# Designs tried in a protein design chat: VH-VL binders against RNA-binding protein 26 (RBM26). Part 24

Target 1, 75 residues: RNA-binding protein 26 (RBM26), of Homo sapiens (Human) (q5t8p6r532to606)
Amino acid sequence: TKLELRKVPPELNNISKLNEHFSRFGTLVNLQVAYNGDPEGALIQFATYEEAKKAISSTEAVLNNRFIKVYWHRE
Key: E = the ipSAE of ESMFold2; O = the ipSAE of OpenDDE; V2 = 0.75 times the mean of E and O plus 0.25 times the DockQ between their complexes.

## First folded at step 16 (VH-VL; framework fv_siltartoxatug)

Design z1 (from y2 with heavy chain S102D; at its last look DockQ between E and O 0.83; V2 from the best seeds 0.83)
Fold by ESMFold2, look of step 16:
Structure z1 (fold): chain C 75 residues (1-75), chain A 122 residues (1-122), chain B 107 residues (1-107)
Amino acid sequence: as target 1 above (75 residues)
Amino acid sequence: QVQLQESGAGLVKPSETLSLTCGVAGGSFSNYYWSWIRQPPGKGLEWIGEIYHSGSTNYNPSLKSRVTISVDTSKSQFSLKLSSVTAADTAVYYCARSPFYDYTDTGWFDYWGQGTLVTVSS
Amino acid sequence: DIQMTQSPSILSASVGDRVTITCRASQSIDSWLAWYQQKPGKAPTLVIYKASSLESGVPSRFSGTESGTEFTLTISSLQPDDFATYYCQQYDRYPLTFGQGTKLEIK
């Protein structure tokens, strides 16, 4: 249910901006910016796997920046 | 099997607007970024900017105030306008395709047009 | 902006030589790097993407490696068709930037 973002420009790495993009795929239950001490990182958690799958399968760039990477979060 | 072809005037007067069109034949227009890249004679490559099929654009900050890229998906074409040109804008202009297959599979240029020389001179 | 610095600027070599061309990024770009070949009067063509993935139809004598911010293009046994100018390009972040080029010429 968790997606990890990398390469988010630090000036755009905030809750409001990321919520705007990701909330259209489902209900967000957790959103952490500057994840794990990385100013370019974020963690996005959806309520369900299918919502997360829709988000990572999207062909719409996050924040109009196609170099923002989206990965499945690994424990 | 995708083919890209630049077209437009090869001579532009200083202070006027450079205008080019890239026609795209073969393959899908969707899920690709369409870029303009230029190369001054005998020099390296400079990325100008890109456009997605949605009309979303990203421009090189060094040129942003002077550049407009547009797309017409029904004709599989995209265009470049560069205003207020000087001799420094003389270059071969390429259009190029960059995939966006997923968030980790994007950013290189897999197909390029042949290039067209644009000379800024009077 | 991420600066890409290639070395050498000009490389003279003979058919059959093993050659290496280096590209250094001014900061970390992970593996988000491509290599292009450009012959005189022609557009660049993709050789390698993701630092080490060979583009379809490119001869297997071409290979790419990375270490930190240093990237290397290797041609294991140079052929006549390989004399060209080579560019690296980072796609880690905007703006997309290219190295200044390495001209590989016949000795």
Scores: ipSAE 0.766, ipTM 0.925, lowest interface PAE 0.8, mean pLDDT 93
Fold by OpenDDE, look of step 16:
Structure z1 (fold): chain C 75 residues (1-75), chain A 122 residues (1-122), chain B 107 residues (1-107)
Amino acid sequence: as target 1 above (75 residues)
Amino acid sequence: QVQLQESGAGLVKPSETLSLTCGVAGGSFSNYYWSWIRQPPGKGLEWIGEIYHSGSTNYNPSLKSRVTISVDTSKSQFSLKLSSVTAADTAVYYCARSPFYDYTDTGWFDYWGQGTLVTVSS
Amino acid sequence: DIQMTQSPSILSASVGDRVTITCRASQSIDSWLAWYQQKPGKAPTLVIYKASSLESGVPSRFSGTESGTEFTLTISSLQPDDFATYYCQQYDRYPLTFGQGTKLEIK
């Protein structure tokens, strides 16, 4: 249910913008910026796997930036 | 095979607006970003900006204040407008395609138009 | 912006030669680097993407390597059709940027 973002520009790496983008795919239960000490990193957690899958399968770039990388988070 | 073709006026006066259109044939707009790239005579390449089929755009900060890129999916074309031109804007202008299949690998240009020369002169 | 610096700017070589063009990024770009070939009066054509992936239809004599922020384009045995200007391009982040180019000419 967790997606990890990398290479998020600092001006875009905030709760408001990330929430606005990812909330369209489902219910966010957790959202962290600067994840794991990476100022360009973020962690997005959805309520369900299906919601997270919908987000990572989207054909739209995250925050209109196609170079923001989206990965399944590995615990 | 996909083909891109630039069209528009090849001569523009200073302070006026450069206007070009790129027609796309033999392919879909979906899953691709569409860019404009220019090359002044005898010089290198400069990325101007891009547009996704949904209308989302990104511009080179060096040109952002003067650039507008639009798309018309019904006509399979996208356009460039560059306002307040000067002699420095004289260049061959290319349209190009960039694959966007997923969030992990994208950003190169696999197909280009033949390019069109735009000269800024009074 | 990420600056891409190519070397040399001009390279003179003969048919059959092994030639190498280098591109250095001003910061890490991972493997997000492409190479293009451009002949006079023509549009650039994609040669390599993701630093070392050969584009379909490109001869196998072309290859790309990476080491840190340094990238190389190698032609193992130069053919007459290979004389052109080559450009590297990073796509790690906006804005997309190109190297200044390397003109490969006949000695």
Scores: ipSAE 0.891, ipTM 0.962, lowest interface PAE 0.5, mean pLDDT 96
ESMFold2 (binder alone), look of step 16: mean pLDDT 93; pTM 0.953

Design z2 (from y2 with heavy chain N31R; at its last read DockQ between E and O 0.94; V2 from the best seeds 0.89)
Fold by OpenDDE, fold request of step 22:
Structure z2 (fold): chain C 75 residues (1-75), chain A 122 residues (1-122), chain B 107 residues (1-107)
Amino acid sequence: as target 1 above (75 residues)
Amino acid sequence: QVQLQESGAGLVKPSETLSLTCGVAGGSFSRYYWSWIRQPPGKGLEWIGEIYHSGSTNYNPSLKSRVTISVDTSKSQFSLKLSSVTAADTAVYYCARSPFYSYTDTGWFDYWGQGTLVTVSS
Amino acid sequence: DIQMTQSPSILSASVGDRVTITCRASQSIDSWLAWYQQKPGKAPTLVIYKASSLESGVPSRFSGTESGTEFTLTISSLQPDDFATYYCQQYDRYPLTFGQGTKLEIK
């Protein structure tokens, strides 16, 4: 249910913008910016796996930046 | 299979607006970014900007204030407008396709138009 | 912006030679690097993407490697059709940027 973002420009890496983008895919239960000490990183957690899958398989770039990378979070 | 073709005036006067159109045949606009790239004579390549099929755009900051890229999916084409041109804008202008297959599968240009020379001169 | 520096700017070689072109990024770009071939009066054509993935239809004598911020394009045995100008391009982030090019010419 967790997605990890990388290469998020600092000006885009805030809770408001990320919440706006990812809420369209489902219910966010956790959102962290500057995740794991990376100022360009973020962690997005959805309520369900299906929601997270929908987000990572989206045909739209995150915040109109196609170079923001979305990965499944590995614990 | 997909073919891109630039069209527009090859001669533009200083201070006027450069206007080009790229026709796309043999492919879909979906899942691709459509870009303009230019190359001054004898020089390297400069990315101008891109547009997604949904209309979202990104521009090179060096040209952002003068560039407008639009798309018309009904005509299978996208366009470039570059205002307030100077001699420095003389170049071969290419339209190109860039895949967006996934968040980790995007960013290169797999198909290009043949390019069209635009000369800025009085 | 990320600067891509290619070397050498000009490379003279003979048919059958093994040649290597280098591209160095001003900062980490992971593997988000492409190589293009351009012949006079023609548009660039994609050769390599993701630093080492060969584009469909490109001869296997072309290969790409990466080490840190250094990337290489290698042609194992030059053919007459390979003489052209080559460009690297990063797509780690906006704006997309190209190397200044390497002209591979006949010795």
Scores: ipSAE 0.924, ipTM 0.971, lowest interface PAE 0.5, mean pLDDT 97
Fold by ESMFold2, fold request of step 22:
Structure z2 (fold): chain C 75 residues (1-75), chain A 122 residues (1-122), chain B 107 residues (1-107)
Amino acid sequence: as target 1 above (75 residues)
Amino acid sequence: QVQLQESGAGLVKPSETLSLTCGVAGGSFSRYYWSWIRQPPGKGLEWIGEIYHSGSTNYNPSLKSRVTISVDTSKSQFSLKLSSVTAADTAVYYCARSPFYSYTDTGWFDYWGQGTLVTVSS
Amino acid sequence: DIQMTQSPSILSASVGDRVTITCRASQSIDSWLAWYQQKPGKAPTLVIYKASSLESGVPSRFSGTESGTEFTLTISSLQPDDFATYYCQQYDRYPLTFGQGTKLEIK
């Protein structure tokens, strides 16, 4: 249910901006910016797998920047 | 099988606006970024900017104050306007397609138009 | 802005030669790099994307490798059709940038 973002411009890597994009796909239960000490990283957790899958399968660039990467998070 | 074709005036006077249109034939217009790229004679390639079918744009910061890219999805066309041109803007102008297959499969240019030379001269 | 530096600027070679062209990024770009071939008077055409993935229809004698910020295009056995100028392009972040080009010409 967790998605990991990489390459987020640090000036856009904040809770308000990331909510702008990701809340349309479902309920966010966790959102961490600057994840794991990376100022360009973030962790997004949805309530369900289906919501997370919808988000990672989107054809809409995150914050109008198609080079912001979205991966399944693996622990 | 997609085809791109640039059109517009090949001669533009200094200080005026360069205007080009790219016609897109074949394939889907959606899920692609549509870009303008230029090449001064005998020199390398410079990315000018891009537009998504939604109308969202990103521009090279070096040109941003002078560039407007527009799309008309009903005509399968997108356009470039570059204002206040000088001799430094003389180049072959290409339109090109860049897929957005996923957040990790995007950014290269898989189809290019033939290019059109625009000369800035009084 | 990410600078892409190609070497050599001009490479003379014969049919059958193994040829390598190098592109260095000014910072890490992961594997987000493409290679293009451009023949005189023509538009560039895609050869390789994602540093090492061969575009459909491109001969298997073309290959790409990476190490750190250095990327290499290799042609294992040069054919007459391969004489052209080659450009690398990063797509790690905006603005998209190209190398200066490497002209591969007949010795």
Scores: ipSAE 0.819, ipTM 0.936, lowest interface PAE 0.7, mean pLDDT 93
ESMFold2, look of step 16: ipSAE 0.800; ipTM 0.933
ESMFold2 (binder alone), look of step 16: mean pLDDT 93; pTM 0.957
OpenDDE, look of step 16: ipSAE 0.891; ipTM 0.962
ESMFold2, look of step 19: ipSAE 0.814; ipTM 0.935
ESMFold2 (binder alone), look of step 19: mean pLDDT 93; pTM 0.957
OpenDDE, look of step 19: ipSAE 0.895; ipTM 0.963
ESMFold2, look of step 20: ipSAE 0.811; ipTM 0.934
ESMFold2 (binder alone), look of step 20: mean pLDDT 93; pTM 0.956
OpenDDE, look of step 20: ipSAE 0.886; ipTM 0.961
ESMFold2, fold request of step 22: ipSAE 0.812, 0.811; ipTM 0.937, 0.935
ESMFold2 (binder alone), fold request of step 22: mean pLDDT 93, 93, 93; pTM 0.955, 0.955, 0.955
OpenDDE, fold request of step 22: ipSAE 0.923, 0.924; ipTM 0.970, 0.971
ESMFold2, last read: ipSAE 0.794, 0.806, 0.812; ipTM 0.933, 0.931, 0.935
ESMFold2 (binder alone), last read: mean pLDDT 93, 93, 93; pTM 0.956, 0.956, 0.955
OpenDDE, last read: ipSAE 0.924, 0.923, 0.924; ipTM 0.970, 0.970, 0.971

Design z3 (from y2 with heavy chain S54T; at its last look DockQ between E and O 0.82; V2 from the best seeds 0.84)
Fold by OpenDDE, look of step 16:
Structure z3 (fold): chain C 75 residues (1-75), chain A 122 residues (1-122), chain B 107 residues (1-107)
Amino acid sequence: as target 1 above (75 residues)
Amino acid sequence: QVQLQESGAGLVKPSETLSLTCGVAGGSFSNYYWSWIRQPPGKGLEWIGEIYHTGSTNYNPSLKSRVTISVDTSKSQFSLKLSSVTAADTAVYYCARSPFYSYTDTGWFDYWGQGTLVTVSS
Amino acid sequence: DIQMTQSPSILSASVGDRVTITCRASQSIDSWLAWYQQKPGKAPTLVIYKASSLESGVPSRFSGTESGTEFTLTISSLQPDDFATYYCQQYDRYPLTFGQGTKLEIK
């Protein structure tokens, strides 16, 4: 249910913008910026796997930045 | 095979607006980013900006204040407007296609138009 | 912005020669690097993407390698059709940027 973002520009790496983008895919349970000490990193947690899958399978770039990388988070 | 073709006025006066259109044929307009790239005579390449089929745009900060890129998916074309032109904007202008594969690998240009020369002169 | 520096700017070689063009990024771009070939009066054509992936239809004599922020384009045995200007381009992040180009000319 967790997605990890990389290469998020600082001006876009905030809770408000990330929430706005990802909330359309489902319910966000947790959202962390600067995840794992990476100022360009973020962690997005959805309520369900299906919601997370919908987000990572989207054909639209995150926050209109196609170079923001989205990965399944590994604990 | 996909084909891109630039069209528009090849001569623009200083302070006026450069206007070009790129027509896309032989392929899908969706799931690609569409860019404008220019090349001054005898010089290198400069990325101007891009647009997605949804209308989302990204511009080179060096040109952002003067650039507008738009899309018409019904006509499979996208356009460039560059305002307040000077002699420095004289260049061959290319439109190009960039594959987009869902947050993984994207950013190169696999197909280009033949380019169109735009000369800024009084 | 990420600067891409190519070397050399001009390269003179003969048919059959092995040649290498280098591109260095001002910061890490992982493997997000493309190479293009451009002939006079023509649009650039894609040669390599993701640093080492050969575009469909491109001869196997072309190859790309990467080491840190340094990337190379190699032509194992130059053919007459290979004389052109080559550009590298990073797509790690906005804005997309190109190297200044390398003109490969006949010696």
Scores: ipSAE 0.883, ipTM 0.960, lowest interface PAE 0.5, mean pLDDT 96
Fold by ESMFold2, look of step 16:
Structure z3 (fold): chain C 75 residues (1-75), chain A 122 residues (1-122), chain B 107 residues (1-107)
Amino acid sequence: as target 1 above (75 residues)
Amino acid sequence: QVQLQESGAGLVKPSETLSLTCGVAGGSFSNYYWSWIRQPPGKGLEWIGEIYHTGSTNYNPSLKSRVTISVDTSKSQFSLKLSSVTAADTAVYYCARSPFYSYTDTGWFDYWGQGTLVTVSS
Amino acid sequence: DIQMTQSPSILSASVGDRVTITCRASQSIDSWLAWYQQKPGKAPTLVIYKASSLESGVPSRFSGTESGTEFTLTISSLQPDDFATYYCQQYDRYPLTFGQGTKLEIK
């Protein structure tokens, strides 16, 4: 249910901006910016797997930046 | 088979606006970024900017104050306007396609137009 | 901006030679790099994307590798059609930038 963002410009890496994009796909239950000490990283957690799957399968660029990468988070 | 073709005036006077159109034939217009890239004679390539089919744009910061890229999906065309040109803007101008297959599969240019030379001269 | 620096600027070679062209990024770009071939008076054409993936229709004598911020395009046995200028391009972040080019000339 967790997605990891990489390459987020630090000036755009904030809760409000990321919520603006990702809430369209479902309910966000966790959102961490500057994830794991990376100013370009973030963690997005949806309530369900299907919501996370819709988000990572989207062809809508995050924050109008197609080089922001979205991965499944693997612990 | 996707084909791109640049068109527009090949001679532009200093201080005027350079205006080009790229016609796109074949393939889907959606889920691709449509870019302008230029090459001054005998020199390398410079990315100018891009537009998505939705109208969203990104511009090279070095040119952003002078650049407008537009799209007309009903005509399968996108355009470049570069204002206040000088001799330094003389170049071959290419339009090019860049896929957005996924967040990790995007950014290269798989199809290019043949290019059109624009000369800025009195 | 990420600067892409190519080496050598000019390379003279003969048909049948193994040729290597290097591109260095000014910072980490992971594997987000493409190589293009450009013949005089023509548009660039895609050779390699994702540092090492060969574009469809490109001869198998072309290959790409990476190590850190250095990227290499290799032509294993140079053919007459391969004399051209080669550019690398990063797509890790905006603005998209190209190397200054390597001109591969016949000697």
Scores: ipSAE 0.820, ipTM 0.938, lowest interface PAE 0.7, mean pLDDT 93
ESMFold2 (binder alone), look of step 16: mean pLDDT 93; pTM 0.957

Design z4 (from y2 with light chain S31Y; at its last look DockQ between E and O 0.80; V2 from the best seeds 0.83)
Fold by OpenDDE, look of step 16:
Structure z4 (fold): chain C 75 residues (1-75), chain A 122 residues (1-122), chain B 107 residues (1-107)
Amino acid sequence: as target 1 above (75 residues)
Amino acid sequence: QVQLQESGAGLVKPSETLSLTCGVAGGSFSNYYWSWIRQPPGKGLEWIGEIYHSGSTNYNPSLKSRVTISVDTSKSQFSLKLSSVTAADTAVYYCARSPFYSYTDTGWFDYWGQGTLVTVSS
Amino acid sequence: DIQMTQSPSILSASVGDRVTITCRASQSIDYWLAWYQQKPGKAPTLVIYKASSLESGVPSRFSGTESGTEFTLTISSLQPDDFATYYCQQYDRYPLTFGQGTKLEIK
């Protein structure tokens, strides 16, 4: 249910923008910026796997930046 | 095979707006980013900006204040407008396609138009 | 912006030669690097993407490697059709940027 973002530009790496983008895919239960000490990192947690899958399978770039990397988060 | 073709006026006066269109044939607009790239005579390549089929755009900060890129999916074409041109904007202008396979696989240009020379002169 | 520095700017070689063109990024770009070939009066054509993946239809004598921020394009045995200007391009982040180019000319 967790997606990890990399290479998020600082001006885009905030709760408001990330929430706005990812909330359309489902319910966010957790959102962390600067995840794991990476100022360009973020962690997005959805309520369900299906919601997270919908997000990572989207044909639209995250925050209109196609170079923001999206990975399944590893526990 | 996909083909890109630039069209528009090859001569523009200083302070006016450069306007070009790229027509796409033999392929889908969806799941690709469409870019404009220019090359001054005898010089290198400069990325101007891009547009996704949904209309989302990104521009080179060096040109952002003067650039507008638009798309018309019904006509399979996208356009470039560059305002307040000077002699420094004289270049061959290319349109190009960039695959967007996933969030981790995109960014190169696999197909290019033949390019069109735009000269800025009084 | 990420700066891409190519070397050499001009390279003179003969048919059959093995040649290498280098591109250095001003910061880490992983393997998000492409190489293009451009002949006079023509548009660039894609040669390599993902630093080492050969584009379909490109001869196998072309190859790409990466090491840190340094990338190379190698032609194992130059053919007459290979004389052109080559450009590297990073796509790690916006804005997309190109190297200044390397003109490969016949000696």
Scores: ipSAE 0.885, ipTM 0.961, lowest interface PAE 0.5, mean pLDDT 96
Fold by ESMFold2, look of step 16:
Structure z4 (fold): chain C 75 residues (1-75), chain A 122 residues (1-122), chain B 107 residues (1-107)
Amino acid sequence: as target 1 above (75 residues)
Amino acid sequence: QVQLQESGAGLVKPSETLSLTCGVAGGSFSNYYWSWIRQPPGKGLEWIGEIYHSGSTNYNPSLKSRVTISVDTSKSQFSLKLSSVTAADTAVYYCARSPFYSYTDTGWFDYWGQGTLVTVSS
Amino acid sequence: DIQMTQSPSILSASVGDRVTITCRASQSIDYWLAWYQQKPGKAPTLVIYKASSLESGVPSRFSGTESGTEFTLTISSLQPDDFATYYCQQYDRYPLTFGQGTKLEIK
């Protein structure tokens, strides 16, 4: 259910901006900016797998920046 | 079998606006970024900017104040306007396609137009 | 902006030679790099994307590798059709930037 973002420009890597984009795909349970000490990283957790799947399968660039990368997070 | 073709005037007067159109045949506009890239004679390549089918744009900061890129999805075309040109804007102008297959499959240019030389001279 | 520096600027070689061209990024770009071939009077054509993935229809004698911020394009046995100018391009972040080019010419 967790998605990992990389290459987020620091000026866009804040809770408000990421919530604006990702909340349209479902309910956000957890949102961590600067994930794992990376100022360009973030972790997004949805309530369900289907919501996370919808988000990572989108053809809409995150915050008008197609180089923001979205991965499945594996623990 | 996607084909891109640039068109527009090959000679532009200084201080005026360079205007080009790229026609796209054999494919859809969806899931692709459409770019303009230029190459001054005998020199390297410079990315000018891009547009998505939604109309969203990103421009090279070095040119942003003078550049407008637009799209007409009904005609399968996108366009470049570069204002206030000087001799330094003389170049071959290419249109190019960059896929957005996923957040991790985007950014290279898989199809290019043939290029059109635009000369800025009185 | 990320600068892409290619070396050498000009490379003279013979048919059958193994050739390497390098491209160095001014900062980390992971593997978000492509290589293009351009012949005189023509548009560039894609050779490699994602640092090492061969574009469809490109001969297997072409390969790409990365180590840190250094990327290489290798042609294992140079053919006459391979004499051209080669450009690297990063797509890690905006603005998209290209190396200055390496002209591969016949010795």
Scores: ipSAE 0.782, ipTM 0.927, lowest interface PAE 0.8, mean pLDDT 93
ESMFold2 (binder alone), look of step 16: mean pLDDT 94; pTM 0.958

Design z5 (from y2 with heavy chain F100Y; at its last look DockQ between E and O 0.69; V2 from the best seeds 0.78)
Fold by OpenDDE, look of step 16:
Structure z5 (fold): chain C 75 residues (1-75), chain A 122 residues (1-122), chain B 107 residues (1-107)
Amino acid sequence: as target 1 above (75 residues)
Amino acid sequence: QVQLQESGAGLVKPSETLSLTCGVAGGSFSNYYWSWIRQPPGKGLEWIGEIYHSGSTNYNPSLKSRVTISVDTSKSQFSLKLSSVTAADTAVYYCARSPYYSYTDTGWFDYWGQGTLVTVSS
Amino acid sequence: DIQMTQSPSILSASVGDRVTITCRASQSIDSWLAWYQQKPGKAPTLVIYKASSLESGVPSRFSGTESGTEFTLTISSLQPDDFATYYCQQYDRYPLTFGQGTKLEIK
C-alpha cells in the first residue's frame, strides 16, 4: 500500500502538493516528505493495495513531472 | 512514420508575440511529450518547454514568464506563444517528440520537425 | 540547472579516423543522456539515448560510453556522412539542457 517517490523537486515536495495529486487515486493514510533523509524523497501510503496500484499504474506523471520516480516501497 | 511540421509567421516585431504551431502526422499523439526547442543562428540548442496530450506543461524557467504551450488533440497539433520578443528570440524553432513511459526515465527526442526560422526585427 | 560541457568545441579529422567527443555533466545524471547529430540547415537527429543505446538505423560505428558524469560519443571510423555538429542532452530533470555542441569538420 506504500509508494516511494524520488527526484521530487523541493518546491513540489510538500504535503499539500502530494496530497492533491495522490488523493485522486484513493484514501491517503500516511504521507511523508523528505523520506529516508532524501530531500527529494517522499512516502505515500494508501488505505488499500488497489488504490496504490491505481496510482502507480497511472499514465499521468506525478505532479506533472515525468522525471519523478515511483517505486513500491519495501520495508 | 511520424512527421512533425512547424508553421507560423517567420517575422515578428519587437515586443510582439511569437506564435507557432506544430502539426503531427503519421502517429499517435497520446503517450508522448511534445516539446519546443530553439536554436539561434550559429548557436546551440535551448529547450523551451513541453506539453503532454492531457495539457500538462513544463517550461524552461528562463522563459517561463513569457511562454505558453497549448495542445489541440483533435487536430493532433500543439502550439507555442512567446510574448514580449526581442532580437535575442531570433532563432530556428523546432518541435520535437519525446517518448514517455510511466515512471521510467525518458526525455530524449526521437523525431523533430524541420524547424522554422523566426526573425525578430522592426 | 544541469550544465552540459562538451569538448572539444571543434574537431578536425579525416575519413577513416577514430574520433571521440566528450560531454561532462555538472552533477550526476545517471545514464540519462542522449546524443544528436545535426547537419547544416537540418534538424538534429537522435544518435544515442541512455548514454549507450544506439538509435534504430544509426550505423554501428557510433557508440556511447559513460563514467560518472563524463560521457563520450565515439565514431570508430569516420565516413563522409559523419561530418556534422554533435550535441549531448541530459534528461535527468527539468529543465532539459544541451551541451554547447562539437563541430566535426574535415581536416
Scores: ipSAE 0.862, ipTM 0.956, lowest interface PAE 0.6, mean pLDDT 96
Fold by ESMFold2, look of step 16:
Structure z5 (fold): chain C 75 residues (1-75), chain A 122 residues (1-122), chain B 107 residues (1-107)
Amino acid sequence: as target 1 above (75 residues)
Amino acid sequence: QVQLQESGAGLVKPSETLSLTCGVAGGSFSNYYWSWIRQPPGKGLEWIGEIYHSGSTNYNPSLKSRVTISVDTSKSQFSLKLSSVTAADTAVYYCARSPYYSYTDTGWFDYWGQGTLVTVSS
Amino acid sequence: DIQMTQSPSILSASVGDRVTITCRASQSIDSWLAWYQQKPGKAPTLVIYKASSLESGVPSRFSGTESGTEFTLTISSLQPDDFATYYCQQYDRYPLTFGQGTKLEIK
């Protein structure tokens, strides 16, 4: 399933940095930065729902920035 | 009920380093952000920076070159060092706790220490 | 940096009055705003978080609302214990910033 990030500082919104955080929770199938034209947005897709659930339930801040928001993505 | 208490010298000479410790009692130290916030006499509040129990820090860019925040989880304490102080650094210094319940539930300060006045005077 | 501008700077009111304090953000901060009360010689205490959520133990006469970048703290019937200085604080992004304060005085 898919997670949507918001409020990612644009200068840090890149595949390498986001992969460092999210690959700890499972296998990433898709990773899109600047999602839907939002320079602060990103889309993270895991292979399984349980991996995505672990990621969104984490208490570890993305990129050492606790104000980066993580949501379930709605299609 | 969590309690925070600041301690350290109340008088610091210009150009020296301000050093404070916050002791945390009555609650979990883990899974919270621990902040230093200051208030010059008769003025508003300025966020200095924060530390997580992991040791990860974030600092106000206006102070970053002079600020170090450290944590000692075994003592449930965190500390502030502010180098090269001037009269402009005279303030009441507070330590405060900020929850991190989830990526979307964080950022306010639910508990504060009583504050300690630090005067910078030659 | 996000600037938080409070108004008024000083508000004089009587017990029983309905009072409103305003905080304006220099850019959108969604609902990521808190309100604090501070009495002389004491630390601030949390009143409201997430723009409108009342902190546990805070009297129900306190409420918060938002519209765009403008946030309002309302006390529906002012009590003697409510005379204090009030600060807003944004937590949308680093650095965390506070408003300049609103001093709520008797009379």
Scores: ipSAE 0.760, ipTM 0.925, lowest interface PAE 0.9, mean pLDDT 93
ESMFold2 (binder alone), look of step 16: mean pLDDT 94; pTM 0.959

